# VH-VL binders against Peptide methionine sulfoxide reductase B3, chloroplastic (MSRB3): the designs that were tried, part 16

Target 1, 158 residues: Peptide methionine sulfoxide reductase B3, chloroplastic (MSRB3), of Oryza sativa subsp. japonica (Rice) (q6auk5)
Amino acid sequence: RGTAGRRRLQVVVAMSSSAPPPPPGSVQKSEEEWEAILSPEQFRILRLKGTEYPGTGEYDKLFAEGVYECAGCGTPLYKSSTKFNSGCGWPAFYEGFPGAIARTPDPDGRRIEITCAACGGHLGHVFKGEGFNTPTDERHCVNSISLKFIPASEDSKL
Key: E = the ipSAE of ESMFold2; O = the ipSAE of OpenDDE; V2 = 0.75 times the mean of E and O plus 0.25 times the DockQ between their complexes.

## First folded at step 7 (VH-VL; framework fv_bexmarilimab)

Design d2 (from c4 with light chain S54D; at its last look DockQ between E and O 0.55; V2 from the best seeds 0.00; counts 0 for: pae E 4.5 > 2)
Fold by ESMFold2, look of step 7:
Structure d2 (fold): chain C 158 residues (1-158), chain A 121 residues (1-121), chain B 108 residues (1-108)
Amino acid sequence: as target 1 above (158 residues)
Amino acid sequence: QVTLKESGPTLVKPTQTLTLTCSFSGFSLSTSGVAIGWIRQPPGKALEWLAHIYWDDDKRYNPALKSRLTISKDTSKNQVVLTMTNMDPVDTATYYCAHSLEWMDYYFDYWGQGTLVTVSS
Amino acid sequence: EIVLTQSPGTLSLSPGERATLSCTASQSVSSEYLHWYQQKPGKAPKLLIYGASDLQSGVPSRFSGSGSGTDYTLTISSLQPEDFATYYCQQWYSSPYTFGQGTKLEIK
């Protein structure tokens, strides 16, 4: 399948993969299989739902152009254009790719967990209505260890 | 440096109302994500969670004690107040206040030294 | 209500030995809300491990935590004299936020 048209605000001329993103729930592995693939810290965060220390994550203060993928399964999760400075010590995004982010309210109703829809990897939490001047007024508060940043194409880097 | 300290009466009579104050420094309760909780421990027994108050004034109470508990805050004074009505000898315990952060999964990272409250006639 | 049952109730060991403390939840909890505290006589509890497996700052590396779902473990690889204390697990997953009944680790 060929495509000639251009779209506004592209991170790359094409995604790094020629295959479409995995459907929700399509990446299922045993915890043993995940442990074999992931670093110990990635496993702790993505599978055991840990939280990195604030201000320590690789992407906390990164604002380069590109795409953030799930560190577990490689699903594209966030465009760099949705990243903003929340001042909270973790990467913050106001919106993920359509269908890429699943939400599960905590039983107490204070926080809403966000996960990679494809593999269920823990990303962090989303907070709503905090008054940030962003299109969604949402803050996806995401562990850097849950993400892999893919820089934009050579054309965008000059 | 984060510190918390409990204050209030150390001896109360049955049926009286206990009022405890948690005075703290090194953080503000107006800061998003901050919470202060109350936990008690009867002599020689396990810890029991009582109540929490969050920076946005959301309040949570142990359901077994909810009818007897009221928690409130005064952010300008760096204080949280717990009241517990109808005290009984079984409520004799050391009472602690503790700090937690919503962003760090709510564990109690800083505790006061505790205050022993004895309930006897 | 999620009940946390700790086992054993009392553990008698000698310095240098390995201690294994169990915490079993009556229903599955998210690991990020399972925490461990150490308490010495006359003192407030002290946070030891948060999120089931992450060490709080200043906690010696001989301490480790593991587990998920309903079963969690605290391990001390080589006991030191200062480690003889009572240990509590705690969950913040669902109200009421409960503590286990404690495991007293005492010198044999």
Scores: ipSAE 0.272, ipTM 0.715, lowest interface PAE 4.5, mean pLDDT 86
Fold by OpenDDE, look of step 7:
Structure d2 (fold): chain C 158 residues (1-158), chain A 121 residues (1-121), chain B 108 residues (1-108)
Amino acid sequence: as target 1 above (158 residues)
Amino acid sequence: QVTLKESGPTLVKPTQTLTLTCSFSGFSLSTSGVAIGWIRQPPGKALEWLAHIYWDDDKRYNPALKSRLTISKDTSKNQVVLTMTNMDPVDTATYYCAHSLEWMDYYFDYWGQGTLVTVSS
Amino acid sequence: EIVLTQSPGTLSLSPGERATLSCTASQSVSSEYLHWYQQKPGKAPKLLIYGASDLQSGVPSRFSGSGSGTDYTLTISSLQPEDFATYYCQQWYSSPYTFGQGTKLEIK
């Protein structure tokens, strides 16, 4: 009667120690310094608050598993699991990482601008109560140029 | 293709109420982010924003004219109506309705042809 | 209200020349809320530039916008015959959403 040793496959759940998002304002550069390190399009969007033309963004229709970082400072902003198809022409997320997204209401209170909390880079706008079937019913409408996508296979190496 | 068209009286007497209708196609005012605004332009003068109505029925008015303006929508008919009370010869202008979208930027991207309204006794 | 002042009132140039139009705001306006329109006689305004520097779809690349804070500029690098029109800046930063008085670009 051979005692088949049940090898307990310890599924090492690699707790990806998501480094806490850098504190708000932790990345400070002059506009000249930003212009030197960013592409002209990145500078236009992140620093001059330009807007990407709808439907042209690299990440508008991307739904691969990974993390979206600030294209300016590299701070993690969004998980791919929070991305959804809103049909608006820009990447849409229903939630950012805790503390990663700063919110500034416009003067008439109709819209809310969203920026990277770490570097102040312009991301887009957040809308509420539009009736999307998401956990928050918020839509972070984000310029693709403001983001850098990091595939999940690469995050596990950090 | 987005189209807007203004309709209403072209001649109004002083103290009367002006009612203009904007009929549009190519989009729906039930769509999140869509709005319609009214802008007027006196002959040979600059543009003046009058009022705005959003998809969620939020309404905005020019503060200087708020007491005289009412804007409403009929989504099922693809129409927006503007009323302006106590018309005066100074209100003689071409009146435009225009489409706007609030997703990333506020601007008027599509305009009607405009309708000239003359206020005269 | 935010007053937008455009200069010059009239600009007389020839085809092929560079045109520079100025729009000055009475207070600081974020660039994403400043827009430029073109209007030809007897026609409705047409959106040219949104967010101070973003070209509307179908607008020729000879048009460009720049500026920040209170000072904004529309530039036409090489004027074409169809560019002679009145140009308006407009702000959507605060109500009322005001327009400039316009710059008339006329043929010399």
Scores: ipSAE 0.583, ipTM 0.832, lowest interface PAE 0.9, mean pLDDT 93
ESMFold2 (binder alone), look of step 7: mean pLDDT 92; pTM 0.933

Design d3 (from c4 with heavy chain W103M M104W; at its last look DockQ between E and O 0.57; V2 from the best seeds 0.00; counts 0 for: pae E 6.7 > 2)
Fold by OpenDDE, look of step 7:
Structure d3 (fold): chain C 158 residues (1-158), chain A 121 residues (1-121), chain B 108 residues (1-108)
Amino acid sequence: as target 1 above (158 residues)
Amino acid sequence: QVTLKESGPTLVKPTQTLTLTCSFSGFSLSTSGVAIGWIRQPPGKALEWLAHIYWDDDKRYNPALKSRLTISKDTSKNQVVLTMTNMDPVDTATYYCAHSLEMWDYYFDYWGQGTLVTVSS
Amino acid sequence: EIVLTQSPGTLSLSPGERATLSCTASQSVSSEYLHWYQQKPGKAPKLLIYGASSLQSGVPSRFSGSGSGTDYTLTISSLQPEDFATYYCQQWYSSPYTFGQGTKLEIK
């Protein structure tokens, strides 16, 4: 009667050690340096605080699994699990990675600008209390051009 | 297609109250980020912002005219109403209502044709 | 309030020429809050440029905007007959949301 040794498949849950987000202001470049490495459209949005036209962004209707990084410095900003369809015409997220998003109130008090905490790149604006069925009821409205999507298959390196 | 149209009296006597209605289509004022503003333009002169109303019923007024202005909305009728009290001949102007899209950047992307309001005894 | 001063008051040019219109703010305005409108006689203003440099949909590429801080510029690279109109800059940085006095672009 051969005792079949149950090989316990140790599922090594590779805890993807999410590298802590870089400290605020850790990426410093001159505007000339940024202009040299960014596309004209990226520079317009990230550095000149431009806005892409609603409904034209690459990631507006993308809901694949992965991470969204700053298109400027590569810092992780948002998980795909926090992305939701707000219908506003831009990618919407209900929260960013801890410490990854800086907030600056606008002078009129209607909006809060959001930027990459690492490089200062313009992302968009955050709105609160709009009644979305999300854990935070916040809407980070972000320009697609400010983001780079990294699929989950590649996210294991973060 | 977004459309706006101003309606109301074209002639008002001094000290009377002006009531203008903006009727719009192609969008809803219940949508987050939508706002409607009123702008006027005296004949041959520059544009002057008067008031703004947002989807969440927040209101903004030109400080110089705040005491005379009231803006309100009826979302179910797709209408915004502006009232201005104590009209004077100096208030003679073309009055426009305009749409602001998504409140992403604050600008007026669609305008009504405007209505000329003359204040005269 | 923020005062926007446009120059020149009137600009007389011929079709095909380059037009440069200036808008100067009495205090610094972030570029995302500075916009340009075109108005033809008897018509409502039309949005041309938003956020200082973003071209509104349907506006010809001969129109461009630039600037930062207190100084902004609208440029028309090669004037077409339909471009002769009055142009206004506008700020939404702080209340009241003011317009410039306008630049009239007329045919020479």
Scores: ipSAE 0.270, ipTM 0.750, lowest interface PAE 2.7, mean pLDDT 91
Fold by ESMFold2, look of step 7:
Structure d3 (fold): chain C 158 residues (1-158), chain A 121 residues (1-121), chain B 108 residues (1-108)
Amino acid sequence: as target 1 above (158 residues)
Amino acid sequence: QVTLKESGPTLVKPTQTLTLTCSFSGFSLSTSGVAIGWIRQPPGKALEWLAHIYWDDDKRYNPALKSRLTISKDTSKNQVVLTMTNMDPVDTATYYCAHSLEMWDYYFDYWGQGTLVTVSS
Amino acid sequence: EIVLTQSPGTLSLSPGERATLSCTASQSVSSEYLHWYQQKPGKAPKLLIYGASSLQSGVPSRFSGSGSGTDYTLTISSLQPEDFATYYCQQWYSSPYTFGQGTKLEIK
């Protein structure tokens, strides 16, 4: 059953069913293909591992109900219910959809990069053990430009 | 609003230990992710990273100088201290302290004015 | 150790001209760890560009950065009198965290 996708109905179904995301690496495009469909800033952040300036991202202060997708491939990454105010200057989430988020330690060993598991798009970094009162005590600090927010549909809400 | 200032002796003799203090305001070193680094610049030369210390007391040192450097912090005083042993005339440089925040990526976004330390007999 | 080699060592240009400054790393660096600083005589360095291409707050839009892997570029699209300074690239990818030797941008 393929519940993952870019369409709004597929996102709502994935939220309600908690269906697994697409397999890791299942979205493959050349860098030329990515550059053709991404804005220059999206390409810089998602593909070249850039970082948006803190406090400026579209979703930094957004707490509306819905799902955050990968801006590159449309994979559902985070439910709005996992978003919290961490004060970091980027959108913060304590948990992604199961299997949606891949982790790779940075070379200096201090930070852990998080990427979209499906397409490898750079999201930001995850920090653990900071003492936030959340179920995971993790902070996925994510560039707004790496995300596309899909509001919950009034007609399809569960 | 963020400010840093280096203080300490401007003249030291060879073999002495240099102690520099970075005093800062506009942020707290108890804030998760904050780091303070030390960088030096010999007159007319490139910048050289020396050390930095994180809010959780993790410390990193330039491997070429590690045996000579010690970094420490006092969060209640808003200070970071660097000591460098066995000073030599080649260590003559302007010494800077600088702020970094690991959640924003690792870069030095605010710098002190620097203090010139001359090593001469 | 990652050596950052900047070219040219000195760049002589007039106000209004376009400046292109190169930084080449001795081995590949993830671009999010490559940064650019401006330094004027007697002053501390000032962060301009972080993560290869992100502008620091308060930096004019005439500054831009690009690059990946080993090759990085700082561009100033139309030089202003205040832009004549020395520019350093810096990597925080692996210890020791190193700076390039600098490019001095001077008035022709």
Scores: ipSAE 0.043, ipTM 0.656, lowest interface PAE 6.7, mean pLDDT 85
ESMFold2 (binder alone), look of step 7: mean pLDDT 92; pTM 0.935

Design d4 (from c4 with heavy chain W103F; at its last look DockQ between E and O 0.55; V2 from the best seeds 0.00; counts 0 for: pae E 3.8 > 2)
Fold by ESMFold2, look of step 7:
Structure d4 (fold): chain C 158 residues (1-158), chain A 121 residues (1-121), chain B 108 residues (1-108)
Amino acid sequence: as target 1 above (158 residues)
Amino acid sequence: QVTLKESGPTLVKPTQTLTLTCSFSGFSLSTSGVAIGWIRQPPGKALEWLAHIYWDDDKRYNPALKSRLTISKDTSKNQVVLTMTNMDPVDTATYYCAHSLEFMDYYFDYWGQGTLVTVSS
Amino acid sequence: EIVLTQSPGTLSLSPGERATLSCTASQSVSSEYLHWYQQKPGKAPKLLIYGASSLQSGVPSRFSGSGSGTDYTLTISSLQPEDFATYYCQQWYSSPYTFGQGTKLEIK
C-alpha cells in the first residue's frame, strides 16, 4: 500500500480513514481457507475467539499516529486518535470507524464480543460505562494479534 | 504475587450455617475484570462450582445451591465471604476460593490451598 | 446444564509414554470457555490449558490441548514422573459452570 513518500502515505491513510468500511459479511472465507492464510496465533484469536496474554501485545503501548486494520482481511477498524491507555494490558479504543465493528452479546450475559464487520474476525470485547474520560465511555478491548497497524509516517516502498 | 487463603470453621454440625472467608493479596477486587469464585470438592470426588462475585458486584450462584448461598465482598479488607445455610453431611468437602479475570475467559488461574469442612453431628 | 464426561476414568501408563485424555460435552461449548486443570493429592487444582489449546504460563510444552464443539482432548506427549495426577476439564460457557469427573493418570 502506497508507493511514495510521507506525503502520499498521509494522503492514503486519510483517504482510507474517510472511506466507508466494506459491507458487513463482504469478506467470505471458509474456516479452512482462513487457517491456510493466518498464522496459528492469528487463527486462534481471529477465528477461535482466543485472547492474547495481557501486556504482551505488539500494540499494547503503541500510541503512534496511524490506522489499525483487521489482521485477517485488512478492513480499517480504528484511528490511532481513539486509542487510550486503559491500564488493562490490551490495546483500548473508544470508537471504531463507522460500520466497521459488529457487536454480539456473549452467552454469559456479561461481555459483548466485537468482531470485524467485514470478515467476522474476533477482535475482543467492548465494555461500556466504566467511567473513562473519553467521548464515548466505551472500551474496545482489542487483541493486538487481531490488528495490523499502518503508521501515518510509513516510509516509501520504492 | 497473587495469593488466596480460605479461613473459617473446619467442623460444623448439621443445620448450621457455614461462613468462609477468602483473604487475598496481589490484586484488588475493585479492579475491572476481576472475580473471585468458590469451588468445593467432596473427598475423592469431582470439583463443584458454587458461586462467583465480580468487581462490579454482580453475583452468580450454582442454581442447585442458590437458595443456600450468599456471596459478598469487602474490598477494603481484600476479602470475599461465602455463607452456606442448612449444612448437611453431604456438604463435607474441601472448599477453595479462586481468582479469575473476565478479560481472560474466566478460567481459575489462582487458587487458595483449600479448607476441609466436615459436617458431622 | 452441560455435563462434561471424561474418559478414561483411570489411565495407567509408564513414564515416557503418550497420554490422551478425552472430555466430551453434552452440548456444544465455544472452545474459548473449555479449560483443563491438574490436581495432585492434597493440593489445589492448577490451571494447565485455557481456551481448549492455550498453555498457561510455566506449563511444559509436552502438554497440549485441542478440540471444539463437544469433543476436547488433553495430550501429554512424553510423560514425566510429576505428571501422574488427576486431570479435570471445565467449562465456563453456560451456568452452572461445570467440571468433568476427572481422569486419574497413574503409574503403571
Scores: ipSAE 0.343, ipTM 0.753, lowest interface PAE 3.8, mean pLDDT 87
Fold by OpenDDE, look of step 7:
Structure d4 (fold): chain C 158 residues (1-158), chain A 121 residues (1-121), chain B 108 residues (1-108)
Amino acid sequence: as target 1 above (158 residues)
Amino acid sequence: QVTLKESGPTLVKPTQTLTLTCSFSGFSLSTSGVAIGWIRQPPGKALEWLAHIYWDDDKRYNPALKSRLTISKDTSKNQVVLTMTNMDPVDTATYYCAHSLEFMDYYFDYWGQGTLVTVSS
Amino acid sequence: EIVLTQSPGTLSLSPGERATLSCTASQSVSSEYLHWYQQKPGKAPKLLIYGASSLQSGVPSRFSGSGSGTDYTLTISSLQPEDFATYYCQQWYSSPYTFGQGTKLEIK
């Protein structure tokens, strides 16, 4: 009676140690330098705080697994698991990576602008208490142009 | 299709209270981010913001006119009401109600046709 | 309050010409809070540009907006007969949410 030793395949879930987000303000460029490396539309949104037309963004209806990075500096901003359909016309997330998102209140205190903490690139606005069924009940409303999506299959190579 | 329409008296006597109603369709004031504002324009002059009300019943007033203005909503009727007390001939203007959203930017994207209110004895 | 000053007060041009309209703020305004409206006689204002440079849906591409800080510009690359109207800039940066005094674009 041969005792077949069940080799427990320890699936080493390689916790891809996502490199900690770069410190706030770690990416500094002049506006001229930004204009030289960004597309005109990226520059308009990230640096001039423009807004893309609702429903036109590349990532508005994308729900694939991966990470969203700043289109300007490449800093990881959002996990796809935090993305949800808010119906607002822009990509919506209920939280960013710790320390990746800077917040600046509007003068009237009603809205809060969100920017990339690393490079200061404009992302959009965050809203609270709207009644969404998410862990935070926050909605980070983000321009698609401000983001670069990295599929999970590519992120595991980093 | 979004539509707004102002209604109320077109003639008001000095010191009386003006009450205007904005009736709208194509959207709901129960929807997150929706706001309705009032803007007036004296004949041949520039536009002046008066007040607006948000979906969550937050109210904002022009500081110069705050003591005279009251804005309210009836979501079930798709109506917003503006009252302005102690009317004066200087308040003669076309009064507009307008739709706005507070997602990415604040702006007035849809306007009513406006109603001319004359203040005269 | 933030005062928006538009220049010129009146602009007289012919169809096909380029129009440049200026809006200067008394203090710095973030571009996402500056908007442009068109108004024709006896009509309500119409939103043209939001956030300084974003074209409203249905607005012809001959319209464009630019600027930052205190200085903003509306440009019409080639005037059409229907473009002759009054144009207003407006800020939603701080209360009261003010409009400029307007620029009247008239046919020469």
Scores: ipSAE 0.516, ipTM 0.812, lowest interface PAE 1.2, mean pLDDT 92
ESMFold2 (binder alone), look of step 7: mean pLDDT 92; pTM 0.937

Design d5 (from c4 with heavy chain W103M M104Y; at its last look DockQ between E and O 0.68; V2 from the best seeds 0.00; counts 0 for: pae E 7.7 > 2)
Fold by OpenDDE, look of step 7:
Structure d5 (fold): chain C 158 residues (1-158), chain A 121 residues (1-121), chain B 108 residues (1-108)
Amino acid sequence: as target 1 above (158 residues)
Amino acid sequence: QVTLKESGPTLVKPTQTLTLTCSFSGFSLSTSGVAIGWIRQPPGKALEWLAHIYWDDDKRYNPALKSRLTISKDTSKNQVVLTMTNMDPVDTATYYCAHSLEMYDYYFDYWGQGTLVTVSS
Amino acid sequence: EIVLTQSPGTLSLSPGERATLSCTASQSVSSEYLHWYQQKPGKAPKLLIYGASSLQSGVPSRFSGSGSGTDYTLTISSLQPEDFATYYCQQWYSSPYTFGQGTKLEIK
């Protein structure tokens, strides 16, 4: 009666050591330097606070597993698990990585602008209390052009 | 296709109340971020913003005219109503309603054709 | 309130010429809140440029906008017959949301 030793496959859950988000303001470039490295559309949105048309963004309907980074500086901003379909025409997230998103109230006092905390790049706006079935009931409405999606199968900066 | 259309009286007597209706299609005021504003333009003069109403029923008024203005919406009918009290000949103008979205940093991307309102005895 | 002053009041040019229209704000306005409209006689205003420099969909590339702070410019590189109209700048930076007095672009 041969005792077949059950080799416990220790699934080494590689805890991807999420590198802490870079400190706020850690990426500083002049506007000329930004213009030299960004595409015209990236520069328009990230640096001139432009907005893409609804429904045109590359990541509006993308729900693959991965991480969304700042298209400007590469800082991780959002997990795909926080992405949801809001129907607004832009990528929507209910929370960012801790410390990755800076918030600034608009002059009108109605909206809150969100930017990359590391480089100051414009992302979009956050809205609260709209009644979405998410853990925070916040909607980070983000321009696709402001983001770079990194699939989970690829090495992330996290 | 987004469309807006103003309707109401084209002639109003001094001291009377003007009531204008904006009927729209191609969008809903139940959609987050949608807003409708009223703008007027006296003949041969510049544009003047009057009031704004948002999808969540938040209302904004031109401070100079706030005491005379009331804006409301009926989402089920796709209508926005503007009332202006104590009309004067100086209020003679073409009145427009216009669409805006919060995400677009507040501009008027679609306009009605406008309705000329004359205030005269 | 923020006063927007446009100059010149009237601009007389010929087709093919370059047009430069100015809008000056009484105080600094962030560029994302400065917009340009075109209005033809008997018609509603049409959004032309939003956020100081972004062309509205369907607007020809001969139109461009620039500026920051208190000074903004609309440029038409080569005037076409259909470009002769009144142009308004507008700010949504603070209430009341004001328009400029307009620049009338007319045929010389």
Scores: ipSAE 0.435, ipTM 0.794, lowest interface PAE 1.4, mean pLDDT 92
Fold by ESMFold2, look of step 7:
Structure d5 (fold): chain C 158 residues (1-158), chain A 121 residues (1-121), chain B 108 residues (1-108)
Amino acid sequence: as target 1 above (158 residues)
Amino acid sequence: QVTLKESGPTLVKPTQTLTLTCSFSGFSLSTSGVAIGWIRQPPGKALEWLAHIYWDDDKRYNPALKSRLTISKDTSKNQVVLTMTNMDPVDTATYYCAHSLEMYDYYFDYWGQGTLVTVSS
Amino acid sequence: EIVLTQSPGTLSLSPGERATLSCTASQSVSSEYLHWYQQKPGKAPKLLIYGASSLQSGVPSRFSGSGSGTDYTLTISSLQPEDFATYYCQQWYSSPYTFGQGTKLEIK
């Protein structure tokens, strides 16, 4: 039930736009447990709130069809159709799956942190009102290392 | 490559107004998240944050100095200007401008070389 | 205002030795807002460590940072001649954004 269960869960979410995300807080591990399963770079970004340098992330210029999952817990976060070129050097999305993305204002009140709602993994920040030609005029600026891309072609053959 | 350079007078008399310009290249002030800050350092002493300005023209000032400081930007010239009124000999310091990006947790990743401003009669 | 107190004020060591520099905040700081800079005489500060523990690009791996809350540490595992400089911690958690008074690392 391990590998088949994980693939089946991912395929079901990718095949259904109406499938609900895992409940907020439904994936909870200690920081020690996270450190044991994440790569050092994933831990630094997802748990210690690090930021990858602009233009260095694997997914910055990727526009292939598919779904972006949380690299920590596997929760589907963004559809490729919401990805756009913001010119900022990070993957940018104008909208996540309903309920998948949690928001918390930073202490200085300027930035709003976005996290995976299921596990609390740090994704980056969201910016509003910049004038992009997108349905929401929001920019979810997300670290590539916080994401795992699942191509649609893999799903279509299953 | 990001570069910044401070320019302005190196000698100012007490009570005069100091105007410093930060000229930069390798980024745009219109880019979302960009900020440029000013930091000073009296000879042999610690660094002191003065002010910074964000891409959306939001401005932050050190509360101890806010009545004397004005920061502004000119995106067409790639410049940020700091004005400090009523200069005093205790304001003698090297003045730096520095780049920051909101997405980088607000650290100063690139600094200008600094310009020494001496305030004396 | 968050005061950052660095210890020791001056640290005298020889090349090859390990240096440990302390930065203590007067109030808890979220670690992603605590940064370290190196400054050599007559030069601008240079960012070394951001977010308490993240190494800036181009900084040698002998530098490392750690800490949380009020207590932060910069470590240089094997001192090189070019490492003798003044080191500052800095917080961007709450305005005014303050620097520590510095630790001067000098050759013994």
Scores: ipSAE 0.022, ipTM 0.622, lowest interface PAE 7.7, mean pLDDT 85
ESMFold2 (binder alone), look of step 7: mean pLDDT 92; pTM 0.936

